# VHH binders against F-box/kelch-repeat protein At1g67480, part 13

Target 1, 376 residues: F-box/kelch-repeat protein At1g67480, of Arabidopsis thaliana (Mouse-ear cress) (q9cag8)
Amino acid sequence: MQAFALSGKKRIVNHGMCFSKGNLDLGSRLSENFMDDPLIPGLPDDVAKQCLALVPRARFPSMGSVCKKWRFVVQSKEFITVRRLAGMLEEWLYVLTMNAGGKDNRWEVMDCLGQKLSSLPPMPGPAKTGFKVVVVDGKLLVIAGCCMINGSLVASADVYQYDTCLNSWSRLADLEVARYDFACAEVNGHVYVVGGHGVDGESLSSAEVYDPETCTWTFIESLRRPRWGCFASAFNGKLYVMGGRSNFTIGNSKLLDVYNTQCGSWHGSKNGLTMVTAHVEVGKKLFCIDWKNHRKMSVFNAEDETWEVVALPLSGSSRAGFQFGKLSGKLLLFSSQEETGQCTLLYDPDASPGTQWKTSEIKLSGSCVCSVTITA

## First folded at step 24 (VHH)

Design cc6 (from bb6 with T52D G54K)
Fold by ESMFold2, look of step 24:
Structure cc6 (fold): chain B 376 residues (1-376), chain A 121 residues (1-121)
Amino acid sequence: as target 1 above (376 residues)
Amino acid sequence: ELQLVESGGGLVQAGGSLTVSCAASGSTFSTSAMGWSRQAPGKERELVAEIDFKGNTYYADTVKGRFTISRDNAKNTLYLQMNSLKPEDTAMYYCAARSWGTTYMWDFDSWGQGTQVTVSG
């Protein structure tokens, strides 16, 4: 069999890891008496949680293997809150890199100083293109895309989750509609996917939302017209879908589709971008790199919905592209042509003009495909 | 992966026609998303024509109605037929293919040295 998928983790199974962190794991029911045991003998659980919150993040997988109660605590939203109040949150950068052939990838991990920590376990499932990544509830999701199966392109509905606290991959509920080249973003703890191409390559107007509490995908209102090759960003409870196309003309449309998650409705305008090859949100701003000119960034201010341009401090050929990382509120720009000695750039959007750009000593083992930043 | 070699460029008078071609080697040519980009000195690059995974064709407004992208799967060759050429079409033309394993549709990169098209008059 050429394709391999993790079985038994679909949403139709009502128990285990497809529920909130308060539920038992999927499979045979666990003994319920583990909630009666103290976290640390001789300590009230409230005090024990504060003690556990002081442990460095790198030890979380070890803590989760102590017992089921420790695993439950380490996975909980309360634990992150306790760590935040204690000043113990650690910011790690996760970068997906590609080797020379474009068929092998790996997730590299760095701390807030840019020092390499480790690589993630390999992503499950077949090699994909046109997939999206997103962070929700401290976890990295790798969503859908398309695969080559026996020489044919096949759209995927698979969703895989990496739990940074446990250092493990698992499979979540499938999308309702298999998609590639779709838009994806997190809004207020929910994950949205919009448009793209379906199983037979048809252009999609459908959209769906994932609720981590119920572990299910449900349809939301469709776009007024199909859209593909697009991306999404979230600001102030709204999902902004930009880029790509809704017709057969290259680069001709600046359509912006905005979904208000409170009202459940779409609104369109002509205030978007078309041919984006990288994007990242920092604060209330969206930074984008355009395929046709990699020597500038287009910056969207969500507060007043206006655009500005920031030139990169480089000249020469525009063929080298960049992908974004984010670390400590600053942008990293990873060059797609690292073998030619192009430096990683660092941009501080809050610094004074003339001091915003620096070079970074961070080096990747391959070309950056995408990155996420996870604080835990 | 595809290996791409462009050819067929040259000097053409305004209003004339020219076909550029891209010879590809590799087993996935018939299902690859491919395109033609161009870049003139001092200008940003443009993706002027594309043929997607399903064979749909797309054109930039600047060339719509004048240029035609096509592929011949038996010969593993991508073509760009350029009619009613204008001086503004003068550029180095590159065959491009979409990279595998990416998260953005617009990850189109050229692989060859390109072929020069010069329109005089």
Scores: ipSAE 0.624, ipTM 0.839, lowest interface PAE 1.4, mean pLDDT 82
Fold by ESMFold2, fold request of step 25:
Structure cc6 (fold): chain B 376 residues (1-376), chain A 121 residues (1-121)
Amino acid sequence: as target 1 above (376 residues)
Amino acid sequence: ELQLVESGGGLVQAGGSLTVSCAASGSTFSTSAMGWSRQAPGKERELVAEIDFKGNTYYADTVKGRFTISRDNAKNTLYLQMNSLKPEDTAMYYCAARSWGTTYMWDFDSWGQGTQVTVSG
């Protein structure tokens, strides 16, 4: 629209070029002066990046404090690619926990061995519900939700990103439509949000995509009908939206809406779930826990679009709920409150039958709300 | 943190009526999404009725037209009016409220021992 284009003319768009001190003629097209200096004196920048890629991830905050150029490089998508090629990617688990007595929450961080590292600074703004979390380009985003104002839920359009170098939260562009209880997932480096409830509690069919390169949200084709209370997963360039509701009947259908990001269109089927309370992707499989029965997982195979069931190894009459974590291709199942007596479970989907389940010594400081796994 | 106590269960003849209630404590009662679930021996639990923060009501097909959920914000009480009861409605009935700070709509907590409803005949 013309208003969007006119408002966007204040945004300065730099067409970045590779720059080194020996190529100052090319540097006339780059507006960032700190990029003129070499990353490491005496080395070409591409060699310097390879050297920095060997540094353990725990040192990234200190690397980001060296100078503006180091901070820019450590935060860049290119740096993650260099580390991947060097075989230096490290996998960390981030778990959002909630204490029993209030609305306090905290992000706890663990390394690939499950050892606690630290916690993140508090997220800004009031405590919210119905928000979603996602990882894109190695960065944690917390998107939207709603808060209570004068006894009413009010939808938010806020988007926050955790900045590893500053150890702080920063605000990204707002959604076009404030929403809560919406579906959210990353597909091929872009973040999608679908449906939910809007500012006045209205049910939404709208969907948006975030491009980290342009830092903007753009509408995509709407769902054919409003959908709320749903979740999303990504497989093979497609966004799978499941769960939740499109009408006033509890549990009446297993609607699955699939968006093909290459064609830009939705396709529906009756191959989903209805009352999901936890989900996680591992490889080409989607693992879900249904509110009706926490003693099993439903597992979707994206390659052939079939479902199977895996029973949890629970003793006695436990009614414990679970939330998922993921480390090294294995599932962690964090039990509900301590009063259940159920410990954290570990599931290896690649192990032989009869050996897939173990217990884990990992303990959280509160109830698990959600988790993400970030490789950087 | 919302505390919920169910009451009003009992034995009733098929075709009869019964109202169960749930006393709640907490300042968020009037704006909480709340519901009634039930579980019979050997069955999965079922969410049979829900009322959201705007007062919209939702029902499972198994009870639609027979059950009515309502709440009285002045008394902090949730009700389930059950009419035309059938033997298959026999179950332990639990009230539930949606947890704050969650990322899933279906994260309803059961807070008490429930109240038994038994339908004979």
Scores: ipSAE 0.618, ipTM 0.838, lowest interface PAE 1.7, mean pLDDT 82
Fold by ESMFold2, fold request of step 25:
Structure cc6 (fold): chain B 376 residues (1-376), chain A 121 residues (1-121)
Amino acid sequence: as target 1 above (376 residues)
Amino acid sequence: ELQLVESGGGLVQAGGSLTVSCAASGSTFSTSAMGWSRQAPGKERELVAEIDFKGNTYYADTVKGRFTISRDNAKNTLYLQMNSLKPEDTAMYYCAARSWGTTYMWDFDSWGQGTQVTVSG
């Protein structure tokens, strides 16, 4: 057990245990030096931040290496606001790819023009399957999943964060319940995880929410029945959970569970999908590809809760699957059969009829596992 | 990457039985969730049976009680035993695998060429 001194109160801290926050003065061992010096000599800090906001996003890791104060500023939510007001926000697409052997993965990054940028540092921790990724506060989170430990397949509670401004990974608080093949989405600055399989492969009804301000996970109301193999999307303060199973039957059930984050309760309906292999939100619409038919997208309008269909412009009898990217309000569709010449497709939902589809020259170094879009 | 070869299809009378098999080559068979799908012309494909990473089995309602999925990790072979066959079971049958590192339960990324099962009468 390791003990850390806290200012104004003594507390014993076990090795690997979190110390208390918010209600105690922290000791000098846990505090950084004061950031008293000006950000740029001769300028008020607000003016200095406006100057720094003009620097291209690709230079943020270099800025963070200048000193601790610059690192603190580059990481802040205020800096994003200053860049937005200056018209300097940049949108980047992050794609997790896996090589043909299925052994190595890496995050590839593209700018708003589709031009490749530097890859991310390797993800920490063991290789996993059934994990989820989400963006909150301009940071990429990689959440849970399952891994092979001592010859056994075990659900993980690990959560890792990539800070785009520092180009580095760090570990966040573990989930309360280890899970894989669960639903995950961000709603109003908070991250929700729902259902999945637990440590013994048991199906879960539990759900949790992460608050970035407190750095903690807490339980929310459980689902009425366990659900796994599902996904989630967020619209207008509500979490929509679709897909997957609630029992040992493979079926065509259209169950939809909706959590209203303002009142803290679930509502069910029969207006969902079952076997989704890709999804992405654009505006108030959710685009899905169903495993049963990869030649179309099902499109959900959250405002009136209706579905429509958009056919993909595929030639022949392709069985190729797709994963989504999103860039500048347009959808990228990355094919699983890239070696057979199927191009990456681009769909512009705002273009006039007959001009919504085109091909993209973007080439990934491997198969797309998932993607996120981060604006900073 | 798994290479998958289905076999054992053919013509069967209604009420009969047939077993199809899937030979896998490659090093990841024992860590893959695997399944059998089928597709008739003009129909959407259907996952009829699945065996997951932990060995649990799942069936579609359309085949439950009639079909049995099994795997032999020593032989890298997946089986589908089909009993009490009906004309609506007529389809091309494919085995498929979900590889390690995917984020959707339904993200099968390996496919065989299929074996035709035709049920008459």
Scores: ipSAE 0.585, ipTM 0.824, lowest interface PAE 1.9, mean pLDDT 82

Design cc6 (from bb6 with T52D G54K)
Fold by OpenDDE, last read:
Structure cc6 (fold): chain B 376 residues (1-376), chain A 121 residues (1-121)
Amino acid sequence: as target 1 above (376 residues)
Amino acid sequence: ELQLVESGGGLVQAGGSLTVSCAASGSTFSTSAMGWSRQAPGKERELVAEIDFKGNTYYADTVKGRFTISRDNAKNTLYLQMNSLKPEDTAMYYCAARSWGTTYMWDFDSWGQGTQVTVSG
């Protein structure tokens, strides 16, 4: 009697709840175009910009923190223009200083009276030498240079920008060619980089231009001859490249290369300087210290392309190295000697003969590596 | 800062050859640009030759084609081979070094005591 156990398989009909994937229509977060919002409620934006332009420069970082639109305005080239028109431009001196140990570099800032302001945030990247600094549209650019890594010199193509209004560093596009000990200047809102040493220590003839609007570097016409240790200055929309070495010769290159930014071509003359240790442009004049003569500065007049010599008020036999700065149309002479006691000198080119030199109250915390003046 | 000691100076006849050497003490020799300067009596010190850390050489016009600067990094030694010497080459010859990282591109930060080179006519 075989008991057929009827195993009733209860088909549990699993009603698959179709959880309808609710399309979380992540609604197009309408990129709220912050530009459509009024800069200051109740005011036209042009009037609002004028109001903001009246704020002291020291408060710009705070303004940039108010909202995105304020940040946009404060960092803009237009804002500097508005401040200019309002007569509110402030000139500040930025000095890169190095301590006695050569390991601690910092940017110091002084106002137009020479009063120390807050220091800049640390400059990004490794400690470098042979870099250049330039100001464009109220921004400080630190360009290229070289560093020593494990006993090897490494050329850099890195470019860093400091926004004085936002008190922040950013990285820009790299140079096309890494280089150090090159010439650099701003001309008509563009930054030119010329010559220098390449990655293998070769002398370069290549030149590049940076366009802040496109954020790109492009090659321009190369120099006729490679050169390094040169410097550049801008006058009347032209780029002047002077000094340095070429052709493995010491001190014989008085070649002046002039780049016409309109024509995109170089022309040369022999009315330059040789080995310049320091240079600064003040007004329409270029002030230079030649390596061979530390007791005099050579002054180039770009209007007639003539040179004059001005004695430095130096006492004693000390071969003190100097760096230049400028503030309020005056030349500043910084001593590079670690002797903490040397006063900054001020040269007034408009002063009466014999009274041009004065002592400045500007005191640096270390040796001047370089300086720039930024107006905003 | 490098300690620099020159040697090899002496009296040589015009048209002769002489090699001066500079021994450097310190670990930064290989990363330093090196140079030879000379100072004749009553004259200013003149940079005669320079060699950078990559081995690029530079010469004054007065010595170009006659003098050769070289370096041996393994020996921390700088050399100046002087050929076709002239009485005008009579001077105290100084070895100089420019350390990497200097704020002044052209200035030397270390100097030797010098070695006298005298060229007789």
Scores: ipSAE 0.656, ipTM 0.842, lowest interface PAE 1.0, mean pLDDT 87
Fold by OpenDDE, look of step 24:
Structure cc6 (fold): chain B 376 residues (1-376), chain A 121 residues (1-121)
Amino acid sequence: as target 1 above (376 residues)
Amino acid sequence: ELQLVESGGGLVQAGGSLTVSCAASGSTFSTSAMGWSRQAPGKERELVAEIDFKGNTYYADTVKGRFTISRDNAKNTLYLQMNSLKPEDTAMYYCAARSWGTTYMWDFDSWGQGTQVTVSG
């Protein structure tokens, strides 16, 4: 009597949650019909735009709520130009902060004086690391990254955009390749993503560019060598990729890759920086903190292509991490560690020697993960 | 924060081999990147090797081809196999860990007390 042990292989039917591609094509279905209506009755639209440009930035959400045409105009790149011409541009600082324990991340926004205005709505999706943030056409983009799900690392191709006029997040087109710890910069209205780690943790050489007009990512020429942990900066219409690691070695961070956006080709040099923990562009200068020395910053001058070293006015452990911000042409230094209770420092590159560093009154709700400045 | 305890250091002749180990306490070992750094007398501490949570390995040029970093997640132990040792490899070797989600991808959150490796010429 052979007992046939029916090993019932429970087929765990992975119900693939078909997240219905909700066509958040909210941008394209602005019915062409509302464009025929006057922006402000009794005024030509160009004059009406000028009138709207005089409204404080803090009121943009209210303006966007008036009608579809107002919303369209206030969100447009053109509107920023009109505000520029009117002398009404406002620079705001957006900071992602992390609370003690790393469980609560939130975006905070401050005005040009460093006064906290509000917190942003929560960004959609899981908490991620290894993502990059960039500003394009007055909008904040949070690009890719990775998260741990059930003990497994999951790389993301997700791109989220925050619109200051709508005070809301939207999802943009996904990257062609999911990645984290990559370089990212805006160059001439386009967003470039370069290198990083892929879904299997492999080093990537692939690079992509996003066109906001077509809302599409496309591949560009790949790097000559895969690299991760690099950062990107833009000067004179060129993309500079610096730092990071390649070829399974520690110390290859001096490699500089330069992408010419006009000819669509990469050039390499050995005049790059080491592994950088933080960087920011202020004017024509690039400020960098090297991972080996947290008490100094390296400053690149794009005009003469020279490097200088500036000491940080910091006392204590060299292990203290920092993040950069910028506001009104000044550099901000934030603590990235919870324990340091350190005041925000301000560096004025135009100040007299010995007087460049000041204490800032800017207070964050937690440690700084990253920051961006948006002018609109 | 992981507690890290190094072992296996000692005196070795030039050309010899030595394996140092690091025992980690805590549940986050398997999700942490691990590394070995060394500090020679009068020199700055330098990163020697790193292994991420996926097992990708990175080496300093000075040790590439001679040293091998590995990990056993079941034992919460990190290893550094050192072959073809040179007098220049004489240093205090430190185990380090970087927790997942750290803001600084290059920094380590936890360090051991170190184990001394001495290579005689």
Scores: ipSAE 0.465, ipTM 0.770, lowest interface PAE 1.6, mean pLDDT 86
Fold by ESMFold2, last read:
Structure cc6 (fold): chain B 376 residues (1-376), chain A 121 residues (1-121)
Amino acid sequence: as target 1 above (376 residues)
Amino acid sequence: ELQLVESGGGLVQAGGSLTVSCAASGSTFSTSAMGWSRQAPGKERELVAEIDFKGNTYYADTVKGRFTISRDNAKNTLYLQMNSLKPEDTAMYYCAARSWGTTYMWDFDSWGQGTQVTVSG
């Protein structure tokens, strides 16, 4: 798209516009004066947004560089709605990969055809383990974990967000309690973290919620017992926490803790899993791989809380680990030994038995640590 | 990633004791969570003992009170002391490690070749 010679690439400094020459500082009204100008001269803003919605997602950082108003529009929920109605939403797969040695990680980004896109900038801060990733409002968050400080392992409260318009990482508010090996999921636009291990290695029963509108973490009702090594999935306004342990015994009970975000309370049952090494949500189903047997996946239906089993199409004697991705309502299965002759597999849960598994042309440059899918 | 080599397996009488060892190489041994798993033919694998990033130890109910996991960071060696052995303990025993940078507690991404433990009679 060719445009007029706009000065939208110039940086705007708002701090110099208050209380100069005796004028009253009306604060946000002065800092928002560019928002009153038309997006495109000669067009109503509603029409201009429809035109901008046709621009490929890969150009969003360039659009955000035009001016503050374009950046605001590209980041808005309204713009995503306009793109959805125009049929222009694009689904991108973000995969955190790790090379041999365990210290060289990168976010790889690809479209639904497996074509690689620009990589993300490196994550800030020290190398961590036991962190979690989540998507909220179309943004990728990397939450907490533990890091090495002066030879000691220390739980982190740090939260980082990737901003697609700036192609950069920024720091969000810290958790109230530093955690690693905790459960994390998004429910109705809010991010929940539950349990884990704290600063002194203590087992946590506390839980917190992040509200992106207020940019704050607040405590919610604690679990009745500490829980760590767990994971979370969200279905129908509820947070399902399972896996991990609550004592020093391997292979704990199949405890399932469910938080109802409307009521603000926990309810438990014995209908969970214990030793999960990978999970992904597709539709109303949760797919898990159990550490004890990597040749199958367990599938949880949140509507009736039942489990079923799906065999993986694997060659014998493999000791490969697996991680999930998802694209277009289908699962991707990444093998830790993919570079040794196993390819990425794709599972369509809606296909007939015997035709559900296919090979995928998606190739990673290293081992998959985790993945998210972001539609914009 | 760690490279792991097990040793010390063999044939032992029921009620006897045996120690298996896992020699590790790599710069991250002291910061890795480590464990011992076992697998008998035709059975699912079982994580029987674990030592976490902070040095806490965890055991399966099937071995608690009989097995002891320990590690020596100076020798880069993980141990499993097995006492009061039963025929049900017969399996190939594998050393496993969770590398730095993983997001699941159960993501043991490094494995040894295993050492056989056979308990008779």
Scores: ipSAE 0.539, ipTM 0.811, lowest interface PAE 2.3, mean pLDDT 82

